# Designs tried in a protein design chat: VHH binders against Uncharacterized exonuclease domain-containing protein At3g15140. Part 34

Target 1, 337 residues: Uncharacterized exonuclease domain-containing protein At3g15140, of Arabidopsis thaliana (Mouse-ear cress) (q8w566)
Amino acid sequence: MASAFSAFRVSLSRISPFRDTRFSYPATLALAHTKRIMCNSSHSVSPSPSPSDFSSSSSSSSSSPSTFSLMETSENARWRPMCLYYTHGKCTKMDDPAHLEIFNHDCSKELRVAAADLERKKSQEFNFFLVIDLEGKVEILEFPILIVDAKTMEVVDLFHRFVRPTKMSEQAINKYIEGKYGELGVDRVWHDTAIPFKQVVEEFEVWLAEHDLWDKDTDWGLNDAAFVTCGNWDIKTKIPEQCVVSNINLPPYFMEWINLKDVYLNFYGREARGMVSMMRQCGIKLMGSHHLGIDDTKNITRVVQRMLSEGAVLKLTARRSKSNMRNVEFLFKNRIK
Short names: E, the ipSAE of ESMFold2; O, the ipSAE of OpenDDE; V2, 0.75 times the mean of E and O plus 0.25 times the DockQ between their complexes.

## First folded at step 11 (VHH; framework vhh_6qgx_2)

Design l07 (from k01 with F59Y T61R D103Y; at its last look DockQ between E and O 0.06; V2 from the best seeds 0.00; counts 0 for: pae E 7.5 > 2, placed apart)
Fold by ESMFold2, look of step 11:
Structure l07 (fold): chain B 337 residues (1-337), chain A 124 residues (1-124)
Amino acid sequence: as target 1 above (337 residues)
Amino acid sequence: QVQLVESGGGLVQAGGSLRLSCAASGFTFSDYAMAWFRRAPGKEREFVAAISRSGGETYYRDSVKGRFTISRDHAKNTVSLQMNSLRPEDTAVYYCAAEYTGYWKGEPSDFDYWGQGTRVTVSA
């Protein structure tokens, strides 16, 4: 009886949402209700079996639409953490006003686009950009992706999974996760939701097909879309290493990508060695946690949106050789080395 | 002025040990993730080891895992690399590097500051 949960108004306090156990999902309810996702973009929102595409906020402060404009600075004090069960499509509390008052369930929050941002925007060769920023230096621990509509610059949807290592002892995993996520209060969600990389890839391919971005008949790359990374490491190095560890073939959609650092260098005529440098040079304030992959992915997306709004054209910067997939061809003459 | 100064390199026999040290100055050390990279003659720089700003996370290249240990000392503003069971293929110039947010992905381009390097030579 998932519907047995009733809406009760609860007085709010300054409690870390990632560490507050009173809003933890029961395991049974989490398993029953993993398929609802909402974004404020109209391009791709998975319909739920019941209408849940609207939300009524109670006692919440009005959102400032301009706090995520590419021309504005946002305050960290106005930030609410995303519900990480929601980012996995597993939130069962979308109808609970107390839960909604504490956790953000709008994947485009902090990523809204103002009409003025579109004035200088140029046509792109792709309909969509998939911004990705993997976490985990040993094995992948977090697999976050945001879809950005290349015409409107709006966030369309997200795919977000925590990934469970398969080559480490349980004791080593527990120490690693506490070290990585313990300060954020995310370790509980990770333990509840993390799945092996092979299963993440299986679920990702279903999600790609639902968006018409790729299917088994697609031989190379994505359909009218491209991955965007901050650096080459995620797709050039980490994905192949993880595929070997997980005993799976390198997926064909990971054969080409856009390194945002190279586009940035060529568009602005200046180097930025990482996400923070790009944001500082563009006057974009960091939002969320630097150690949570979905937050880094959102911040990289804000750089993408800024560059698009200023007239950048995002083009492929790298692809693997079909004859030797260990070889990567860099397509920009002027690139970050 | 930001400085990273490596020391502790030298000549060592295969199977031996060395401890590298990197002294950091000109920035708030505790705000930076730290790493070691190396460059063998004629090769690109490659990642060796990294440690988070707090020291709570460490990462190693597979070929050195179990042989090398990275550590940091916030009181002394140093990062160290204990290298045991050295092999001839570990011969390289070793570089200390720093990155402000811990965003780094193991690519040299992710790091803001670099030392001048210290040479390690492992003889057969």
Scores: ipSAE 0.014, ipTM 0.493, lowest interface PAE 7.5, mean pLDDT 77
Fold by OpenDDE, look of step 11:
Structure l07 (fold): chain B 337 residues (1-337), chain A 124 residues (1-124)
Amino acid sequence: as target 1 above (337 residues)
Amino acid sequence: QVQLVESGGGLVQAGGSLRLSCAASGFTFSDYAMAWFRRAPGKEREFVAAISRSGGETYYRDSVKGRFTISRDHAKNTVSLQMNSLRPEDTAVYYCAAEYTGYWKGEPSDFDYWGQGTRVTVSA
C-alpha cells in the first residue's frame, strides 16, 4: 500500500509594489545682500634732497672665481602618496593628469640616493635586500616588500598586496578594515584589491622569479638576497601562523632573515625599539602614514639606506632549523630581546 | 559548534568574593579577545571587563576597577573573572563574550560569540 505523501504547494503570494510619493519640498531663495564698504584714505608727504660726491676710478681686475654654483636642483619634489591601485597593478588613471599630480607612481623617486652616500658604503654579503613590514594582528592584512640594490642602495622595485582574511565574516572584515584603514582613506582600495594570502604567495613567487631572486624548482632560499625586517615577528611568527591559517606550507625562502634592530644595535652600539626610534636617532624624517605597511616599509628602507651609507654590513641575524622550523637560531650575540 | 559556557555564579554576601569561569570551544581561542558583560534585572546588558588576545591588556568598567580581575588560560581555553568586594549592585547575570577583530567599543554588538550566562546574587 503505497502511501501518497501529498506535496503541499505553499503558494507564496505576490506582495504588491508600493507607490512613488514625490514629496516636493520647496526651494527657499534667501538673498542676503551684504555691503560694499569703500574706505578711501589719502595721505601725501614729502621730498628731500641732495648730495653729489665724486671720485676715483681704480680698475682692479679682480678675477671673480667662477663659483660653479652646484645648482642643487633641490627639486624638493613635494611628497605625494603612493597610488595603491598602481602598486596592485590596477590603476586605470595613468592617462589622467590630475591623478598623476596627486599620486606617486614611482617608488624609486621617493628613496633617491646621492652620490656622496656611496663613499662610505661597504661591500655586502647579498646583492639585494627585500625590506618587509607586515600589517595585521590575527591575520595578515598587508604584504609590502621593497627591493634594495646592495651596491647602489637604490630601490629596484616593490611588491605590494592587501590580504583578505579567511576566518572572518564579511561584516567582521568590514568593521576591521574601517577601523584600521578608514582613517587613512585607504579602506576602499583595500576592499577593491585584497586577495587571500595563498594567492598573495603565488603572485609573490612569480614576482621573485621575474627578478631572478628565487626559483621554484629549487628548494633553496633567495638567490643572493635576504629579507630585512624591523624585528623578528614578521618572519619568525606571523608568516608561519598565516601559512597554517591559509593551509599552505611555509615557503622555503622564509628560513632566514636580517633583523634590522639587531644590526642597528651592533653597528651603532645603541638600542632602538622600533622603526620610529631608529629614524629619530638617525635624524630621518618619517614620511607617509604610520601603520600603512607600504609607507612603513619605505621608512625602514630609509634606515637601511642610511646604515649602508655609513658603512654598515647587513648580515643574517636569524635562521630556522631545518630539522624543526619552529626553532630559530639567532646569529648575533648582542640582540634585541 | 561554537560554545561559551559560564560557571561559578551563586549567592554571596556583600563584601564576599566569587570567581567566574568561561570555557570556550568550537573556535580558535587565541584569535579572540574575551570579555565579561552583565545584565541586572530591568537593565540593559553592560560591559564589565575585557582581555586582549595575548592577555597583555585588560579593560574594566569604572565601577569594578580595583575589585574585579579578568584573566585567561590559553592551555585550557578559559577566561576568568575574579570578583572581590562584591556589592548588591553587582547582582546580575554575567555573560562571557568573544571578539575577533580587536576593534570594539564595549558594545554588545561588537562581540561575535556569547555564553548563556551565570547568575550572581549579592545579598545585603
Scores: ipSAE 0.019, ipTM 0.349, lowest interface PAE 6.4, mean pLDDT 87
ESMFold2 (binder alone), look of step 11: mean pLDDT 86; pTM 0.882

Design l08 (from k01 with F59Y G102S D103Q; at its last look DockQ between E and O 0.05; V2 from the best seeds 0.00; counts 0 for: pae O 10.3 > 2, placed apart)
Fold by ESMFold2, look of step 11:
Structure l08 (fold): chain B 337 residues (1-337), chain A 124 residues (1-124)
Amino acid sequence: as target 1 above (337 residues)
Amino acid sequence: QVQLVESGGGLVQAGGSLRLSCAASGFTFSDYAMAWFRRAPGKEREFVAAISRSGGETYYTDSVKGRFTISRDHAKNTVSLQMNSLRPEDTAVYYCAAEYTSQWKGEPSDFDYWGQGTRVTVSA
């Protein structure tokens, strides 16, 4: 197996118990030649109160319609790409009507929950689910996380960062980013916003603490919450590999997770080996620009919401051994191998 | 209907070469990362090589680095594995696999589509 799960390191200087919670992005962002994205905002966040938007146009794909009832709205007739500067708190065009017509600034727009969706929902062991879908094979390039309230199924917040590799020359990075993101049209925003993984972890830990999901006194895992992944790779394999590259210890909140594919198999009695398969089997339309981590994370969240609304109980599927963090215990007998 | 069909397996002497091919149909080939896995007798499937949707990025398990080369051809909807300097321990059934999310990683459970496999035997 391709694994970099190895011995953890503490930073080379003295161990510091203090982190600065005053994070900021460099103040100046220049307009790129891309026509889609240039946003910078110091303190602006203006989430939409709009309900979830669902369309019947997906029926052209021969999928069975869902019996799941979702709230519909006529106020957003079509999908729009997320403003990726906004997902980093950097959008400066929130008051520009032309910009708002092109770009979505409400990460919950496609993720609204109707009251009827809660009728068959069961109590969960966790108060929150953190849906994560990392991008980047060599090093992590995108770190997106959506918080879902386990009681209401609604999106609570988004943490989204582009991640800058640390073991590559600038020219190698430019070629890699063009190959990965050039086809998606997001290479400029990546260059404008990406930060090293160590800094992403520092900002993530501040964000977790702001939501009372974890702090340095938390032993293992999250406070009354669990990560949800589509597959084991993200937390089992990629996070430890990246921690070695970045010379940081494996964070204790990555010691356990829910592999949605295993829960899906056990709840529906059928196998789905990836996000696309789950969505097709559930009759959920794939939304978003191809293979962007935030869009995949939103689509995985739509599967989570569907499963919860149908009475699924999301349980931990994997955890690391306290005595040997390279060992992963799989908690479901019936799982995808 | 989605199909991945491997070909090019066979018997070869140690030190020799083979080229495997995987023909894809029933899905939009350019939307998928592609990989090769292998299963030696009595063992689980192991990751061998992967290639990104565009073909610009590749990844190999350590035991095959420098000997195997993965490539893809969007005009023919094929992915290939050139295997050089073959060793008896490369003997296995080789499987082609596809992943939509473009994470193309080492865990078989993350791949959407699989071929039936082609046998490679490397004699001493």
Scores: ipSAE 0.155, ipTM 0.594, lowest interface PAE 5.4, mean pLDDT 77
Fold by OpenDDE, look of step 11:
Structure l08 (fold): chain B 337 residues (1-337), chain A 124 residues (1-124)
Amino acid sequence: as target 1 above (337 residues)
Amino acid sequence: QVQLVESGGGLVQAGGSLRLSCAASGFTFSDYAMAWFRRAPGKEREFVAAISRSGGETYYTDSVKGRFTISRDHAKNTVSLQMNSLRPEDTAVYYCAAEYTSQWKGEPSDFDYWGQGTRVTVSA
């Protein structure tokens, strides 16, 4: 007995297009007459007098022209904010002179090294340092990195991405972005450029390969390079947590790093609790916007350059256990806890 | 929609006990640390207690240590605050809050979501 299950066709009825009511709000013309006050004031040009002829004798002392070595006044190039569209490869105004006057498009110009800074520099265990300072309240919001050549102390390049959270509501994201970047006037750039962390890692790995810093075909760490952090949190805690959120494996190049605070403590014999403290103790002026990740990364880089110029050797301070990536071995006996 | 709904507030005599509960919905409860805050009349909102995402770590303001216990139930998406040995100075509106970060500083600005609060009144 074949029971005929009757398919009830529920007829979704056509809700009608409601009408165009043109409310004509009126154009009130108010003509405010700005009165031109003509203040005339006349005051008098008194003719002060003619003093006299004194003829004194022109002894021609042939003062040899002291070759004033024109010390090229290194034009203290006025600090300009970095074009954040440019750091994302999305600047469309490279032909606009007004844009080029307002914004910097060359990070290396901000982090110049003088020849004198190299005199006390020691050989390093690594050829390159990748300075990183992550930003984010809930998830990572900003992923900035600068490459420093360990031999020249020069900045070679940067990688910079805004990161869009994937587990937060749109309302929560908007609130965080407004609170963090709104006051800095960079919230629009964030909204225009932010990408998921998974995509940031993909683009970062391409960038690492372009610099010969890492090969995806090798499950190994960085090639003759090390991450430099201001604290352990960024690489020890935040990156692994974000990888779980983004459903990706922890990249193998995040297994070891240099905590600049630990290096600082051992080199100077004094504690610095953070970037601003290190900069203050070293007499380095903070430049840019604090809590903008790219500017903080630049400031950390200034500390790195200073320490290198004074003869510091940047060594690994932390390493993840191969058996358990959650366990971190700290390599310095004296460290900031 | 994200919701945090507090319950269990009321009038209690000094030395008495209350259990507050907060029901969470509209987000992945296991991804968030949970906290309780309170606001007494004429005072600012202050941190009371927090519990980590896993529930393995708990934190308390000094004035409630040994008297209050925070706990969470992942199966029910709830956080609770057992309050024992209540004092008149514990009188406040108690708020449930959620934080996604691993770094909570105990500041209200660090928390992502908030309940509407439940009133606790402790009489002398």
Scores: ipSAE 0.006, ipTM 0.280, lowest interface PAE 10.3, mean pLDDT 86
ESMFold2 (binder alone), look of step 11: mean pLDDT 86; pTM 0.878

## First folded at step 12 (VHH; framework vhh_6qgx_2)

Design m01 (from k01 with Y100W; at its last look DockQ between E and O 0.46; V2 from the best seeds 0.00; counts 0 for: pae E 6.5 > 2)
Fold by OpenDDE, look of step 12:
Structure m01 (fold): chain B 337 residues (1-337), chain A 124 residues (1-124)
Amino acid sequence: as target 1 above (337 residues)
Amino acid sequence: QVQLVESGGGLVQAGGSLRLSCAASGFTFSDYAMAWFRRAPGKEREFVAAISRSGGETFYTDSVKGRFTISRDHAKNTVSLQMNSLRPEDTAVYYCAAEWTGDWKGEPSDFDYWGQGTRVTVSA
């Protein structure tokens, strides 16, 4: 007995286009003649002379704590979002003045270091820090990295890729991207530029080699450089998981890293649960779009620069076991758990 | 005082179902993403599921996808975990957690508030 499920065609009634009522704002010109009241008054009063008292005010030089404000040199240069096509090497509008006015194409301008910020900086164990903040809870969606020179604290370069999931359905991807990057108005750029994680790793290794940060022939970690993360999850958990999904081996340069949260805890003696918490506690303004990986990486970099300027030494906080890459040794006794 | 109180744990046979509930109090529930974690005997605490502030987004660890469903009730300040097709490997203490910033990556340290946990035991 084939039960005929009657498809109720709900007739979507055509809501009629409401009329353009042209509210004619009346132009009333009223010329109000504000009168020039002249008030004259003269008064004279007198001379008195008095005396000399020499009181030796001991100038207690209150050493105002030099709030090393990372002087945003307030050149009122309006913050501009970074051109995400540019970060992918795909910007075709470098000759368009309107585009150059709207978008930033120089990451170093956003992360300037003043000479005063170097006064308390200590020598570091690494020459370079690779600040990373991955986006994507299921598969990686964004792979942003900034290089910080440990001596100058300046940003040397960036690597930025949107990552296309390989196991998710197209429908699931589209829905997720619409919800995450659609809200930020960057979903189109994501769709235009996103590549598989395997290809991201290949391009990243080329980039590392171009910066003399890694050599594929050595099978070793980074050359005088370390990853800096906000938490352990990015390198400890997400990268290995994505490597499995992408059917690639874990790259050897992901064997050790610096968790900024652990460094922060040990340097300041206070816990910060994330980037926003660190920034708030340090009085650093969050810039850009939160949960856009490249902007969050910049914000983490601001925290790194602040900590370095205050005399922090960034040390390895975690290392994978050579015998079992799934086991991670935490090198700090005091760490965020 | 902030409180998260888990309930609904118990003994269940493999293939069975349980519904965990967490009652939140002492904070603005709508401002927090909610999550479930679990700790099996001899293991570390691991992420199970999370739900966004609005309830519009849900996240699951791979081992529970298609079996577990997280939901929240703003009127009751509760978060629930419907667990179906339970397996012996799901045996753990389940913890409710809350996170305010939205900047969580599924690490326990990302979460602001925690419950005391409820025990789930799945027999073979």
Scores: ipSAE 0.024, ipTM 0.470, lowest interface PAE 5.4, mean pLDDT 86
Fold by ESMFold2, look of step 12:
Order: C-alpha cells, then sequence, then structure tokens
Structure m01 (fold): chain B 337 residues (1-337), chain A 124 residues (1-124)
C-alpha cells in the first residue's frame, strides 16, 4: 500500500432514503468511538403506508406439525430500513421526527421472540451466538455481527462497520462502491463511515471484551459463544484472505464456527443451499435489502431463531488448526457439499 | 420444477476450443447469479467462473483466466462458457449452478440449483 488516500472527501449524493437531503449528516472526518448499540423491544413508532415484502407467509413452518411460527409479525406492519448511521453509533438526528418516521432505530424489530417460541427450545452448548454475514468480493466492505442470547433467543447487540479497502486507489474505490451500493442508496453512508479492516478488528475486539466474549487472555475461540455463518466461506476463506491484505494475524476467535447450512441439513433432513432457500422452506418472509450485509445477517438470525424454537441444537461444525491455518476440520460427517 | 441442463461437452484435442451451454427453467433467471464448476476425476468440485445477475461482472479461477469466457443470455435463459486453449488438466465434468444471493463465494454449498453436468475430455 504505497500511497493510500484516507482523508475525508466530499461525495456526490444520490436520491435514496439514506441520501435524502432531510437526512444529511455532517461531511467531516469519521472518528469512531466504540459504542454499544443495545437492541430495543419497542414497537414501531407509526404504521407505514408501504406494504411488507411479499415473501412466503411468516406463519408457516416447513418441518413442524404445529402452527407455531417464531417470525410471525403483526399483520400490516411496515418495514423501514435501519438507520445505518445509528448502527455505527453516529446518528445525529435522533431528535428529528421526520427522520425517525422513515428510519428504524430498533435493531430487534424483525427479531422479536414470543414466550411461546421458547416452549420447544433445547439447551445449547453456548450462551451466545454471533451471527455474521460479510459483504464484499474483492476486500470486505461490510462487517455486521448480531449477538443472540442462546437461552432467550433475543438479540443482545449489533456490531456494524463499513470497511474501507486499503489496496485500491481512491478512483477504484469510488467506482466499486457506486457499483455495489449505488442502487441501494447507501454509498453516502459508506463514504462517511468506512474504516480500514485493521481498525475494524481493533474496534471489534474492544466490543467483544465489553460483552465478555473475548479478550487478549482468551486462548481459543470465544467465551461461551460461537459464530454462526450461512456457509463456510466467510470465516474459512474470506477472513484469512483479508487478514493477509491488511497485514494482521488471523484472530484466535475465528478458529471455529457453526455453518448453519450443516445444522439445517441435519435437523430438517434436507438441504438448503442459501439463506433464501432456508427462509422459503421455513416459511419466513424475507425482509430488508438484498445484498446489504446487516439485512442478510438479520434474516439469517431469523432462521436461527426459528430453528432454536423448533428444538435445534447449534453445535460447532468446523475448526482450524493453530499449527496450520489452512487445515479446517469439518465436525459433521453429514454436511452440505 | 427447477432445471439446469448443460450441453456442449465432448472430446477435444489440447489447444482446441469448446462452448458449453446451460439452459435454465423453473425460476426467475434474471434474479440469479450463474456459475460453472468442474470436478476432475477423483477430485472435489472447484469453482471455474461466475457471472452476475445483470451480466455486468464476471469472475474466473486463476487457472482459466484469459482462456475461458462466461456469458449469459436473458432472452434464452442460458449461461455459456467459451473454453479456448484447452489443456489436459481442464478435463472434468462441468456443472452449471445458480445462486440467488448474488455473492459469489466460490463454495459449491452456496449455490441453490445445480445441473447434472457435462463431460469435457481434453486429449494430449
Amino acid sequence: as target 1 above (337 residues)
Amino acid sequence: QVQLVESGGGLVQAGGSLRLSCAASGFTFSDYAMAWFRRAPGKEREFVAAISRSGGETFYTDSVKGRFTISRDHAKNTVSLQMNSLRPEDTAVYYCAAEWTGDWKGEPSDFDYWGQGTRVTVSA
């Protein structure tokens, strides 16, 4: 990385819910303090005139004789996009009623748990699950993590960062971000908030320590917790590749994980090869923006919650060796290939 | 019923060319990223090439870069793999696959739909 430009730049705005002039944020250097964003069980502030996504009914179950559904939401409740400045602890418009009307500031909105959902739940080996779904093909562009309490199935907190590539020119970054996020209208938030991956890892480790999930004294993995991914690639392949690009050591908490697809196969006796397939088979309505990492992470979490409510036990499916980071042991014989 | 049907495989001499085709039906073709994977004798499936939903982005494994070209035709619901400068190590069964997420992770387990495969044999 010879001459990376990391200074603030003025970005051109596009028309979107995130780039509407009523929702502008100051154009300044982004200084991130580690801030916990506690999930809120509060209901939506007001009904939206927009209908919910038309995905399969949330009241259906693909493998249960009962009619219980974890993801049953209020009828006619509208979906609102998350305020992405809020998920980074940087929203300055919390006192603006128009802003609050348009943007959701409750990270648990689509993830609420009813008391009946706990009746069939089984004990888990872990106290917490950290659901992760990375975005970005070349380098990581988005790093979202949701903590789920394994006993209550409730969302505990969210760690969400946009990630700034370090091996690309400013011009190449701008073109890539327009191509990736321009249609979604999130490119302004990305430019305002994105930080290099090394800094994301530093902030993530502070956040993990604040939750007692890991610290520098932890020898291996997470403290009574496990990552949950939809597939192996994110932790098996992408994280190590990004660590090389960023000149950092592979963090010890990424040495083991749960591939939800393998647990799904063993619990339901059928394959689901992607998030959408899992949701369709479970009758869970897809919510949020396609290809936005935080929305995908929330939808994967809704599958986790459904599986837990139906009696699934989430176990580690993969681990790597400290002596050879390329060696991954798959712990389920019956796994999706 | 979802179907991916590959065609165009066969025996070719090293240095030759071959065009594989995959006809898709039973799903909204334009919502899916498409890919080709291959399985050499005694090996696991490996990623070869992928193309975005719109066709605007393509990706290739290093060993085929510059020799293979993936393309898609939305009017015919087909994805194709033009294979030039073929080598004996390209010998494999080639599979067409589709993924709704649009994120090409390179793992076979991430793809929703698969074809039955078409055999390509490249003789020395």
Scores: ipSAE 0.045, ipTM 0.508, lowest interface PAE 6.5, mean pLDDT 77
ESMFold2 (binder alone), look of step 12: mean pLDDT 84; pTM 0.861

Design m02 (from k01 with Y100W D103K K105T; at its last look DockQ between E and O 0.48; V2 from the best seeds 0.00; counts 0 for: pae E 4.4 > 2)
Fold by OpenDDE, look of step 12:
Structure m02 (fold): chain B 337 residues (1-337), chain A 124 residues (1-124)
Amino acid sequence: as target 1 above (337 residues)
Amino acid sequence: QVQLVESGGGLVQAGGSLRLSCAASGFTFSDYAMAWFRRAPGKEREFVAAISRSGGETFYTDSVKGRFTISRDHAKNTVSLQMNSLRPEDTAVYYCAAEWTGKWTGEPSDFDYWGQGTRVTVSA
């Protein structure tokens, strides 16, 4: 019994092309003649009188000119968002005054150090700190780093890359980026600039070499520098996982790091569970967009600068085992668990 | 003040279902990943499930996969745990938790805020 599958030919009805009704907006130029009312009012106020001569002997007390220390009105330079195309070396609007008014292109201006901040600063084991705060749960989406000079506490430079996932579908990426960076209004710049993690590492190693922080020929760790993280997750967990996904070896400069939470705990004797907690406890105002990696890295850097200014010494808190890179030794007895 | 208030716990027979709810207040709910933990008698607090800030990603401990479903409602500032096919070993106090960074490993120390918990008892 041959069941006749009746092929219902769904008739694709021709949706008729809606006519371009050219709404001719009439140009009515109404020249409203605003009449200048000349209010003339004449009032005659009177000449009151002459009073007298009193001769009193003005002893010329030479008031020493109070050197008004020109408090440089630190122009409360209105916070401006960082140009993310600039951080990627792709800004084409450096000659546009409107663009330069809206966006910041100098990270050091946001993280200024006063001379008073250096008074209690102690000598550090490292010359430079590389502050890092990665974004992305499945794969890395953002790779931001700031260099802090351990002597001056100044920000020397930054490295910033958006990272394009390699194993995720395009649809999944687009949805994720819309939800994360779309809410921040930076999804377009992410799409325009994001590169694979392998390429990020290659560009980062060039940048490290340009700063004399690492040499690929030595296969060693950083030169007189250390990574500073807010938690162990970034370097302990996420970097190795991403290296597997990207089919690259774990770079040798990720073998040890400073967890700022552990340093914070030991320096202040109080726990802080994250960046926002540290900032609140220290009375530091959070600046920028939270969960934008570059802004969070700046905020972590503010905590680093505060701790250094108060006399903290930043020491290594964690080190990977040479025999098993998956095994991490924690160097602080008292640490955030 | 930050508050997480769990509800929906109770006594249920093995194979039954419960829906836990956690109401969040005193913080920007959308900025936090939300999670459920549980503590059985004589055991340590353990991770059960988590949901990302956007709700687009969910995570489960292996023992509850396929049985439990975590969800969140941004309009109500709530996170829920649908628990199906409950087992006696699911007996615990269940805690709601919030995490700010999105960088958690399932350890209780990663989480910033905690509820007081709701008791779930599964009878044989």
Scores: ipSAE 0.147, ipTM 0.600, lowest interface PAE 2.1, mean pLDDT 87
Fold by ESMFold2, look of step 12:
Structure m02 (fold): chain B 337 residues (1-337), chain A 124 residues (1-124)
Amino acid sequence: as target 1 above (337 residues)
Amino acid sequence: QVQLVESGGGLVQAGGSLRLSCAASGFTFSDYAMAWFRRAPGKEREFVAAISRSGGETFYTDSVKGRFTISRDHAKNTVSLQMNSLRPEDTAVYYCAAEWTGKWTGEPSDFDYWGQGTRVTVSA
C-alpha cells in the first residue's frame, strides 16, 4: 500500500521553480478553493489506492432510451449554454429555477453514451483520455479539460479555468479580451474569474491528484491516461511558451500527447485539418459557441466518442525528447503536414 | 461549398506595392481567423500574416513586419493583404487560409480551408 504522504507531497521544483516564494503541497492545496465538478454520467472516476486494481473494467448498468450517435447527427434538440461559473465550480445559483432553465449544469450533456455505441469499440492502451483545447494567442486565456473513460466512453469530470495574462497592461488585456470574448458575451465571466497561469497549474495538479492521474512520483506523462488535442499546437508549442512567460518549469505530464488529427487520418484514410472539418465529415452537429474553449473541448470529445464507437484505437502521436524538450518525436508515419 | 478565391497578384518592380484580396464563401466568415501563407518556387509554405475573427489582432512574420498589412471586411466576406516596399524575396504564390480555432499557429496543418493561390512576382 502506498504511503498516504506520497499522494499529498509535491516537489516544489516541478510546480514553482521560478516563483519568488516557496509553496508546499498542503499550502498549495489550501489556496485552491475550487469545487471539484463531477459530471453527470453513468460512470465516473472514483479514487483508488491501487492503480493495478483498475485493470478490470467497470460496466455501466444503465441503458439509455436515446443514443449519443443519434443526438450528434440529426436530433432537433435545443441547446443551452453551460454556466461558466459552474464549470469553475463557483456557481451559487444551482437552486434558482430561472437560472437552471437558461444554463446547462450537466457537463455530460450531449456527450452521453448508449450501450449500442460500445458494440464495435476496441480496447485502448489508456484508462482515460483528457481532452484539452487551449484558447489564447498571446497568452493562454482559457484552460478547459474533459476526462473521458476509455472503456465506457463517458465523460467523467471537467477542469476549466479562465487565465489572466501577467505580461500585459490592463489596456492591452481589455482589448485582447474584448476581441476574443466580446461577441460571445463571456468577457464578464472572464474578468470575474480569471487567474494567473501559475495558479491554474497549481489547481490543475490538485485536480489530477484527486483523480489519481498524476502526482510528483509519476514518471513523464499521466497515470494510465493521455491528453488528446486537436492538432499539436496546444501542448507542443503553447504550453512551453506560456511556461517561459510564467517562469515555471514545463510540467512532466505535458511531455506526450495524442493529436486527434493524426489518429483521424490513419483511421478514416482521409485528412481533417480542424475540429469543424472532422465534425462535418462525420456528420456531427456543432454544438455550443464557436471558439469558447469549453464548448470546443466538448465538440472534440464528441469526435473522440464517435471514433471510439467505430473502432479507433487512440495512441500517443507525439513525445518530447528527454535530452532536449524543444525536440518533438512524431510517432505516426502518416501525419498531417 | 467552401471557397477561398485569391486575386490581385501580378508582376511588380522592387519597391512597388500590391494588394491581394481573398473572397470567402460557403462558411460563416466571422467565425474564422484568416491568414496568408506563401510558397516560393521549390520551397514549403510559410506563414505571412494572420488576423483574428474580430479583426482586432494581427500577426506578421518578421520579414514582412512594417511592410505588409492584413485586414478583413465582414460585410464583403473578404480578407486583404496590402504589400508595400516589395522585395524580390517576396516572390511566391500567396494563399488565403481560414482557421476555426482562432489560434493562429503558423502551422499549415491547423488551417481548415485554403485558396488555390495568386502569384506575386517581384522583379529586381
Scores: ipSAE 0.245, ipTM 0.642, lowest interface PAE 4.4, mean pLDDT 79
ESMFold2 (binder alone), look of step 12: mean pLDDT 85; pTM 0.870

